# Designs tried in a protein design chat: VH-VL binders against NAD kinase (nadK). Part 157

Target 1, 268 residues: NAD kinase (nadK), of Syntrophomonas wolfei subsp. wolfei (q0aze0)
Amino acid sequence: MKIILVNNRFKENTEKKAQEIAGQLSALNVEVIIDNGLDEPYAGTVDFIMVLGGDGTMLRAARRYGQRAIPVLGVNMGTVGFLSNIEINELAEYLPLILREEYSLEARMMLEVAVFQQQSLLTRVFCLNELLLRSNSPRMLSFALEISGQKLEPYRGDGLIVSTTTGSTAYSLSAGGPIADPQLDAFIVTPVASHIINKRPLVVSPEREISLHLLEEREAIIGIDGQIKMDFGAENRVLIKRAPHPLLMVNLKAKPFFTSIDRSLQRQ
Key: E = the ipSAE of ESMFold2; O = the ipSAE of OpenDDE; V2 = 0.75 times the mean of E and O plus 0.25 times the DockQ between their complexes.

## First folded at step 13 (VH-VL)

Design CC1 (from X16 with heavy chain G27Y; framework fv_ixekizumab; at its last look DockQ between E and O 0.85; V2 from the best seeds 0.79)
Fold by ESMFold2, look of step 15:
Structure CC1 (fold): chain C 268 residues (1-268), chain A 122 residues (1-122), chain B 112 residues (1-112)
Amino acid sequence: as target 1 above (268 residues)
Amino acid sequence: QVQLVQSGAEVKKPGSSVKVSCKASGYTFSSYAIHWVRQAPGQGLEWMGGIIPILGKADYNQRFKGRVTITADESTSTAYMELSSLRSEDTAVYYCARGHTWKTSHGYFDYWGQGTLVTVSS
Amino acid sequence: DIVMTQTPLSLSVTPGQPASISCRSSQSLLRDIGLNYLHWYLQKPGQSPQLLIYLGSDRASGVPDRFSGSGSGTDFTLKISRVEAEDVGVYYCMQALQTPLTFGQGTKLEIK
């Protein structure tokens, strides 16, 4: 059996703990690959991914491995978020179930983001929470949103968020978007500091295609999951679709979303 | 209470196709593979294939050489097996079964449907 | 494909007598993590198969402890310590290490 351990190299306790867990797994004849974010994603076949840390570490794992149909378990190491399933001190208790593959999965929709210059594809990336289009100067953006070829009235403001339902509790929430049940598949489109009073957040079918481009020359940025940024200008367009595969999140322990929502948000 | 309920018996002509349904209840349908196993009269059990519902991905026993199509409908918690180009040797009881895991390997079948008799004759 | 071979193919047993069924695989079913991907099923007359033993030796829910599984790698045994009338039927082993999943030929158990 082969497992990837994903951790955050900038937090010493996660790196030390990852090595301890790798030792425990190796003692059970599990082959372990540690992904601390420094190197390219492991390219070989694996059976399981353990994410040691908070939601940010899970976001990186999802971008790296989310399209490979590999079960991903979130293991909390201190700060409770929305994407962990078990606590680090419970891992030894659950290891037999992991090895015997006695767990359930929950699908989480991901975004497929394609950025173009003129007609040329520059990059394609997948994300779990959101794409952010924002100004990179003191000036507001004027930009166009199309949903499956339907042109909305122009936007003017700091930017726009296109999120999954999983991302509804992240930046989209701070910008005024609704909290969504992560078991739903949908886009949530949330304006950022809109100068247009009637631009409300939209909940959009996951079967739609969403397109964004600037209406005038401005310095802008595309942000992905709050962790990757790319320059975006008047020569660019971004196309957003539901990703081909969901993230396969492991469920070993029941984690009720609705009864814990205020607690989880306060602890962020 | 986990339950798998299959569609009723069918009589088919050689060269036609049959589609058997398997409706699941009492558990999270997408989390577990659904397998199809057949049994010719007086014979043993033969695995035909299975589906991973959360991915919509099926694996097949190559013995059937593309005659089998296995699908799943998440909204109705129902798996389907379609066998085409029927021959008289395809006369069998067809079972669906739930694997204990999300994927088609490693699974033990902890719950079985009641079986669907398919008779192929002219 | 992994070939599964059961012996005997039929077995007549007096009530109260022990019974033993052998299952051999053409390849080891033991993964390096210590698990054997070998499962046993019973098909009673006129019924669907039902799980008896999984992972070589673990009893399924509701299965009496007179049923036991043992063995590892390529050689596995199902034992019934004291056969009862309700045990009649056909016993199958199945490997699940890799697809295609394959069954043994079956062992028919009858009361003498």
Scores: ipSAE 0.728, ipTM 0.878, lowest interface PAE 1.5, mean pLDDT 91
Fold by ESMFold2-Fast, scan of step 13:
Structure CC1 (fold): chain C 268 residues (1-268), chain A 122 residues (1-122), chain B 112 residues (1-112)
Amino acid sequence: as target 1 above (268 residues)
Amino acid sequence: QVQLVQSGAEVKKPGSSVKVSCKASGYTFSSYAIHWVRQAPGQGLEWMGGIIPILGKADYNQRFKGRVTITADESTSTAYMELSSLRSEDTAVYYCARGHTWKTSHGYFDYWGQGTLVTVSS
Amino acid sequence: DIVMTQTPLSLSVTPGQPASISCRSSQSLLRDIGLNYLHWYLQKPGQSPQLLIYLGSDRASGVPDRFSGSGSGTDFTLKISRVEAEDVGVYYCMQALQTPLTFGQGTKLEIK
């Protein structure tokens, strides 16, 4: 059995804890690969992925490994997030269930993002939360949105978010998007500071293809899960569709989504 | 709480096909593999294949490859087993069963359907 | 394909006596992490099979403690310490190490 431990090496004591866990797993004859972000993703066959950290570390793990149909467990190191399932001090208790494969899985849709320069593919990336198109200057953007070849009226504003249902509680929420049940598959298209009064968030089928391009020469960027940034100009086009595979998230204990969101909204 | 309920008995002619359903309730359908096992009269159990609903992918016993198709419909929490080119030797009780894990290997079958008798005769 | 062989294929037991069923696999079912992918099922007359023992020796929920599984690798045993009338049926071992999943021939347990 082979397990990848994904950690954030810049967090206090996370590297030491990852080594301790690797030692415990090795004592059980589990092969361990530690991914601390320095190297390319591990390319070999893997049975399980354990993410040691918060939601940011899970987003990185999803980008690196989410398309490989491998179970991913979020282990919280201190701050409770939406994407972790158990606490670090509970890991020893749950380890036998992990090894015996006595857990349930939850599928979380992902986005496939392809950025083109004219007709040439520049890059293809996957993400769990969202793609953000935003202005990189004080100037408002003017851009075109197409949904499965249907051309919508032009958008004017600071940008646009195309989100998964998992991402509905991330940047899309801050921009006025709806809270979505992560069990549903859908794209949520949320305008950022639109200057057109009646531009509302859209909820569309995940079978749709969404494309974006600028209508005027402006400085803009594409953001992926708040972790990757790339320049976006008038000669660029981005195509967004549902990724081929969902992220397979491990459930070892119940985590009620709606009561968690309700409490988070009360704190703000 | 967990239940697997199968469709009713069928009588089919040689050369036809049959599609048996297995409706699951009481758990998250996509999280666990569903397996199909048959038992000819007075004979033992034979694994036909299983489906991983979360990925929409099926694995088959090579003995049935080309004749068996296993599918799942997440919206209705129902798995299906279709067997084509029926022969009299296909007369059997067909069971669906839930594996304890999401994939088709390693699983122990913690819940079973009631079985569906398929009789193939002229 | 992994071949599963059960012995005996039938046995008759007086109530209260012990019973023992053997299951042998054509290759090891033991994984490096110490788990044996061998499971035992009971099919009572006219009923669907039900899980008795999983992963070689773990007793399924609701199964009386008079049932026990033992063994490792290629040689496994199901024991009933004190047979009761309700134990009548056909017992099957199944390997789940790899697809296709394969069953033993079954052992029919009858009361004398």
Scores: ipSAE 0.780, ipTM 0.894, lowest interface PAE 1.0, mean pLDDT 91
Fold by OpenDDE, look of step 14:
Structure CC1 (fold): chain C 268 residues (1-268), chain A 122 residues (1-122), chain B 112 residues (1-112)
Amino acid sequence: as target 1 above (268 residues)
Amino acid sequence: QVQLVQSGAEVKKPGSSVKVSCKASGYTFSSYAIHWVRQAPGQGLEWMGGIIPILGKADYNQRFKGRVTITADESTSTAYMELSSLRSEDTAVYYCARGHTWKTSHGYFDYWGQGTLVTVSS
Amino acid sequence: DIVMTQTPLSLSVTPGQPASISCRSSQSLLRDIGLNYLHWYLQKPGQSPQLLIYLGSDRASGVPDRFSGSGSGTDFTLKISRVEAEDVGVYYCMQALQTPLTFGQGTKLEIK
């Protein structure tokens, strides 16, 4: 059996714990790969991914490995979030189940984000939470939103978020988006400080495609999961689709989403 | 209460196809593989294939040479097994079984359907 | 494919006496993490198969303690310490190390 431990090298506690867990797993004849973000994603086949840390680490893990249909377990290490399933002190208890592959899986929709320069693809990224288009200056953006070829009225504001239902409790929420059931597949399109007061978030079918481009020459940026940043100009466009594969999140411990929302939000 | 309920007995002509259903209840359908095993009269058990419902991915026994198609409908918690180009040798009781775990390998069959008799005769 | 071989193919046992069934695999069913992917099923007359022993030695829920599984690698044994009338049926071993999953030929247990 081969397991990837995903942690954050900038968090010393997660690094230390990763080494400790690696030792424990090795003692059980499990091959362990530690991914602390320093190197490229491990390209070999693995049976399980264990994410040590918080939501940020999970998002990175999802981007790096989510398309590979590998079970991903979030192990919380003292932070508050929505993407961890068990606590670090519970790992020993659930380890036998992991080794026996006796766990439930939850499919979480991911975004496929493609950024273009004219007709040329610049980059393609799969992400779990959201794509953000935002002004890189004090000036508002003017941009076009198209949904399945339907062109909406131009948007004016600081930016726009296209989020999964998983991402609904992330930046989209801060921007006034709705909280969505993570078992639901949908896009959430949330304006960021729109000059149109009544501009409301949109809930969009996962079968549709979303396109964004600027209507004027302004400095803008694309952000992905709050971790990837790239310049975005008038010559660029972004196309957002449902990713072809969901993230397979391991559910060892049932977590009631709706009853825990208040608690989780208060701690963030 | 975990239950697997299969469709009723079938009588088919050689060369035709049969599709057997297996409705699962009492558990999270997407979290466990569903397998199909058949048993010819007076014979042993033969694994036909299995499906991972959450992925819609099926694995097959190559002995059937592509005649078997296994599908799953998460919305109805129902798995299907279709066997084409039926032969007299395909006369058997067909069972669906829940695999513990989510994968088609490594698991064991902890729950079984009641079986579906498929008779192939001219 | 992994070939599973059971012995004997049939046995007749007096109630109260022990019984033993052997299952041999053509390759090791022992995974590096120490799990043996060998399972035992019992099919009683006119019924669907039912899980008896999983992972070589673990009894399924509701299975009497007179049933026990042992072995590792390529050689496995199912034992019944005291055979009862309700134990009549065909016993199958199955490997789940890799697809295709394969069964032994079955062992028919009858009461004398």
Scores: ipSAE 0.854, ipTM 0.927, lowest interface PAE 0.7, mean pLDDT 94
ESMFold2, look of step 14: ipSAE 0.717; ipTM 0.873
ESMFold2 (binder alone), look of step 14: mean pLDDT 93; pTM 0.956
ESMFold2 (binder alone), look of step 15: mean pLDDT 93; pTM 0.954
OpenDDE, look of step 15: ipSAE 0.817; ipTM 0.909

Design CC10 (from X16 with heavy chain K57R; framework fv_ixekizumab; at its last fold request DockQ between E and O 0.84; V2 from the best seeds 0.80)
Fold by ESMFold2-Fast, scan of step 13:
Structure CC10 (fold): chain C 268 residues (1-268), chain A 122 residues (1-122), chain B 112 residues (1-112)
Amino acid sequence: as target 1 above (268 residues)
Amino acid sequence: QVQLVQSGAEVKKPGSSVKVSCKASGGTFSSYAIHWVRQAPGQGLEWMGGIIPILGRADYNQRFKGRVTITADESTSTAYMELSSLRSEDTAVYYCARGHTWKTSHGYFDYWGQGTLVTVSS
Amino acid sequence: DIVMTQTPLSLSVTPGQPASISCRSSQSLLRDIGLNYLHWYLQKPGQSPQLLIYLGSDRASGVPDRFSGSGSGTDFTLKISRVEAEDVGVYYCMQALQTPLTFGQGTKLEIK
C-alpha cells in the first residue's frame, strides 16, 4: 500500500509531524511519499492521499492529484478550515479504518481551466475552489462572458469569479456570492465590484461551458485557487468546464457543513 | 440500516435483453461499489461485475464478452445490470450486493439484495 | 483470474459437533500491510448469501462467536465450533484481492 503525505514546507511543525506519521506508516509496511511542494507531483500509482494542514494545503493537493481518482483525507493541524475531516490528534484512532478502507467518500467537483492565446492552448489547470479574473491595476475591466455559447451583456468592473460549490465559501463569498451545499454540483459566477447595476451572481449547471475574454486591453490576471497567477490580456481567452473527475474526499466522521459555516459567518 | 431491493422476476426469450434494478436505501449510495453476482439453478456464485457510482465507472468479468452493462443513477440511488443476447444458460438468480469500499477490488459484501430470477425460454 | 478451491464440497455434521471448511487460492491474497482479501459467505436455503467473515478472520456484525476464520496467503479455514440447525446452507469463500472477484465452488453443510 502506498500513501502520499502532503504538507506545507513553510511550517516547521508540519514537516516534523509528516516525518513522524511517515515513520508510523512505514512500521505498518505502508510505502510513504512526502510531497512538500518542492518537487513535481509523484507520478506513480498510489492508494491514498493524506493532507496535513489547512485548506490551502488541500487546494494544492487537489490541483496536483485531484484528477487521479485517489481518496484524499484532510487532517487538520490546528488551523480551522472547511476541507479537513479529522484532527491530527484523532489520526491514530482512524488509521486502522484507513488501511482497511472502511470509510465513505464524498465527490467534490473540480474546474478544468484552459487558457488560450487566440487558437493556441497555453495551459490547462485544474482547481477545487475557483477561477478569478481580476484587474491588476486601478482601471476596471471590460470583458465578455459566454455560457454554453450564449453571449451575455458585457461586464464592467474589477473582475469575475467562476467557482465550484466547494469554493462558494472562499473568494466567491467575499464578493457577494451565495453559500452552496457542497453536495450539489454547479458553477457559481460572481461579479467582483461590478459597475453594472443588474449583474448578479449566477448559479448554472456544471455541464455548461463558460468562456471569458477581455473587450479592451487591460492589465489583468487569472487566479487559480488563490495560489496560481497568470497574466491575462485581450489576446487571451479562458474556457472553464467541469473537470473529468471529482476530488474524492474521505469521510471518517460526520462533519456538519451548515452549522460549521454558520459559526464561521458569526466570527469577524 | 442499509437495504437493497431488486426488481421482480422476468421471463425472456433467447436473443433478448434483460435489465435488473437494485435500489439502495439507508447509508450513502455513491460512497460504495455495487456488485452483481449470479447463480444458475443448483450452481455456485459468479461475479459479473461492479460499478463505482461516485465515478460512473464499471468493471466487468470478461466471461460475459461485452454482453453485460452495469450503470447507476445517483438521483434514485439505483444500480442496474443489463444482460443482452440472452441464452438458456443465462437462466439464474441475479443478486446485487454492496461492497464495504468505494472500489470494486478488496470489498466484502456487507449487504445483499433479495435476488431476481431471470428465466430464458422460448 | 485467481482460482478458489474449497474442500470438502459437501459435509454432513451431527448437531453440536464441529465443522471445518478449507479454501485455497491460486495466488497469495495477503497484502504487505498484513490484510488477507478473503471473505466467507453463507447462503441458507432459499435466501441470499450473507457475510460471515471478512479479511480472513474478522467476524461480521451479528455473527455468533462459534464461527471463526483463520489462515493467510493461500490457505484459509472457516470453523464452526458447535453446528446448529440454522447453520445449514452453502458456504462460499471469495477472493477480493483483484478483479474479477472469484468464489470457491461452495461447501454444502447438512445435518445428519
Scores: ipSAE 0.781, ipTM 0.897, lowest interface PAE 1.0, mean pLDDT 91
Fold by OpenDDE, fold request of step 17:
Structure CC10 (fold): chain C 268 residues (1-268), chain A 122 residues (1-122), chain B 112 residues (1-112)
Amino acid sequence: as target 1 above (268 residues)
Amino acid sequence: QVQLVQSGAEVKKPGSSVKVSCKASGGTFSSYAIHWVRQAPGQGLEWMGGIIPILGRADYNQRFKGRVTITADESTSTAYMELSSLRSEDTAVYYCARGHTWKTSHGYFDYWGQGTLVTVSS
Amino acid sequence: DIVMTQTPLSLSVTPGQPASISCRSSQSLLRDIGLNYLHWYLQKPGQSPQLLIYLGSDRASGVPDRFSGSGSGTDFTLKISRVEAEDVGVYYCMQALQTPLTFGQGTKLEIK
């Protein structure tokens, strides 16, 4: 059995814990790979992924491994978030179940984000939370939003978020988007400081395709899950689709989303 | 309590196809693989294939040479097994079973359907 | 494919006496983490198969303690310490190490 431990190298406590857990797993004849983000994602076959830390670490893990149909367990290390299932002090208790593969799974839709320069693909990224288009200057953006070939009225504002339902409790929420059931597959298109007062967010079928490009103003950026940033100009186009594979999140214990959401949001 | 309820008995002609359903209740459908096992009269058990509902991916016993198609509908918690180009040798009781894991390997079958008799005769 | 071989293929047992069934695999079913992917099923007359033992030695829920599984690697044994009338049926071992999943031939247990 091979397990990847994903942690944040900039958080010393997660690094230390990863090493400790690696030792414990090795003693059980589990091959362990520690991924702290320093190196490229491990390309070999693995059976399980443990994410040690908070939501940010989970997002990175999802981007790196989410398309490989590998169970991913969020192990919280004292942070507040929505993407962890158990606490670090519970890991020992659940380890036998993990090794015996006795756990439930929840599929979380991911985004496929493709950025183009004219007709050339610059990059393709899969992400769990959202794509953000925002101005890189004090000026508003003017951009075109298309959904399944339907052209909406030109948009003017600071930016736009295209989020999964998982990402609904992330930046989209701060921008005024709705809270969505993570078990539902959908796009949430949330305006960021629209020129139109009370511009409504859109809930869009996962079967549709979303396209964005600038009509004017070249100083923009694309953000992915708040961790990846790239310049975005008038000659660029972004295409957003449902990822072909969902993230398989491990559910070892019940964590009701709606009964815990108030507490979690109050602490953010 | 988990239950698997299969569709009723079928009588088919050689060369035709049969599609058997298996509806699961009492558990989380997407978290467990669904398998199909058949048993010819007086014979042992033979694994036909299994599906990972959460991915919609199926694995097959190659002995059936592509005649088997396994699908799953998460919205109805129902798995299906279609067997084409039926032969007299395909006369058997077909069982669906739930694996205790999400994938088609490593699991054991903790729950079984009641079986579906498929008779292939001229 | 992994070949599963059961012995004997049939046995007749007096109630109260013990029974033993062997299952051998053509390759090891033992994983590096110490798990044996060998499972036992019982199919009673006119019924669907039911799980008896999983992972070589663990009894399924509701299975009497007179049933026990042992073995590792390629050799496994199902034992019934005291056979009862309700134990009549066909016993199957199954490997789940890899697809295709494969069963033994089955062992028919009858009461004398």
Scores: ipSAE 0.875, ipTM 0.935, lowest interface PAE 0.7, mean pLDDT 95
Fold by ESMFold2, look of step 14:
Structure CC10 (fold): chain C 268 residues (1-268), chain A 122 residues (1-122), chain B 112 residues (1-112)
Amino acid sequence: as target 1 above (268 residues)
Amino acid sequence: QVQLVQSGAEVKKPGSSVKVSCKASGGTFSSYAIHWVRQAPGQGLEWMGGIIPILGRADYNQRFKGRVTITADESTSTAYMELSSLRSEDTAVYYCARGHTWKTSHGYFDYWGQGTLVTVSS
Amino acid sequence: DIVMTQTPLSLSVTPGQPASISCRSSQSLLRDIGLNYLHWYLQKPGQSPQLLIYLGSDRASGVPDRFSGSGSGTDFTLKISRVEAEDVGVYYCMQALQTPLTFGQGTKLEIK
């Protein structure tokens, strides 16, 4: 059996705990690959992914491994978030169930994001929370949104968020988008500081294709899960679709979403 | 309490096809692989394949060489097995069963459907 | 494909006496994490199969403790310490280490 441990290399306590857990797993004849973000994603066959840390570490794991049909367990090491399932001090209790594969899964829709310059693909990434298009100057953007070929009236403002339902509690929420049940598959399209008053958040079928491009020459940025940034200009466009595979989140312990909303949002 | 209920018995001619349904109730449908196992009269059990509902992906026993199609509909919690190009040797009881795990390997079958008799006769 | 061989294929047992069924696989069913992917089922007359033992030795819910599974790797045994009339039927072992999943031929248990 082979497990990836994903941790945040900038936190000493997660690195120490990752080594301790790797030792425990190795004593059970589990092969362990530690992914602290320094190296390329492990490319070999893997049975399970364990994420040590908060929602940010889970986002990185989802981008790196979410299309590979591997169960991913979030292990909380401090502040309660939306994407952890068990606490670190419970791990020993649940290890037998993990090894016996006695757990359930929850599918979480991901975005497939393709950024082009003219006809040339520049990058393709998968993300769990959102794509952000945002101005990178004091000036507002003027940009076009198309949904399955249907061209909406132009947007003017600081930018736009295209989010999954999982991402509805992230940046989209701060920009005025709704909280969505993560069991739903949908896009949530949320304007950022729109100059056009009638531009409201949209909830869109996951079968749609969403495209964005600038209508005027401006400096802009595409952000992915708040962790990847890339320049975006008038010669670029971005296409957004539902990713081919969902993130497979492991459920060992019940985490009721609705009763935990206020507590999870106050996570400081 | 998990329950698997299959569609009723069928009589088919050689060369035709049959589609058997397996409706699951109780528990989380998408988290568990659904398997299809057949049993010819007086014979043992033969695994035909299974589906991973959370991925919409099926794995097949190559003995059936693409004659079997296994699908799932999460909205109705129903799995289907379609067997084409029927032969007299396909006369059997067809069972669906739920594995304890999400994938088609490693699973033990803790719940079984009642079986569907398919008779292939001219 | 992993071939599963059961012995005997048939046995008759006086009520109250023990019974033992062997199952051998053509390759090891033991993963290095210490789990054997070998499961046992009982099919009573006119019924669907039911899970009896999983992962080589664990009893399924509701299975009496007179049933026990043992063995590892390639050789596995199902034992019934004292056979009762309700135990009649066909017993199958199944490997689940890898697809295609495969069953033994079955062992028919009858009461003398």
Scores: ipSAE 0.745, ipTM 0.884, lowest interface PAE 1.5, mean pLDDT 91
ESMFold2 (binder alone), look of step 14: mean pLDDT 93; pTM 0.953
OpenDDE, look of step 14: ipSAE 0.848; ipTM 0.924
ESMFold2, look of step 15: ipSAE 0.744; ipTM 0.884
ESMFold2 (binder alone), look of step 15: mean pLDDT 92; pTM 0.953
OpenDDE, look of step 15: ipSAE 0.849; ipTM 0.923
ESMFold2, fold request of step 17: ipSAE 0.676, 0.687, 0.684; ipTM 0.858, 0.863, 0.863
ESMFold2 (binder alone), fold request of step 17: mean pLDDT 92, 92, 92; pTM 0.952, 0.952, 0.953
OpenDDE, fold request of step 17: ipSAE 0.872, 0.875; ipTM 0.934, 0.936

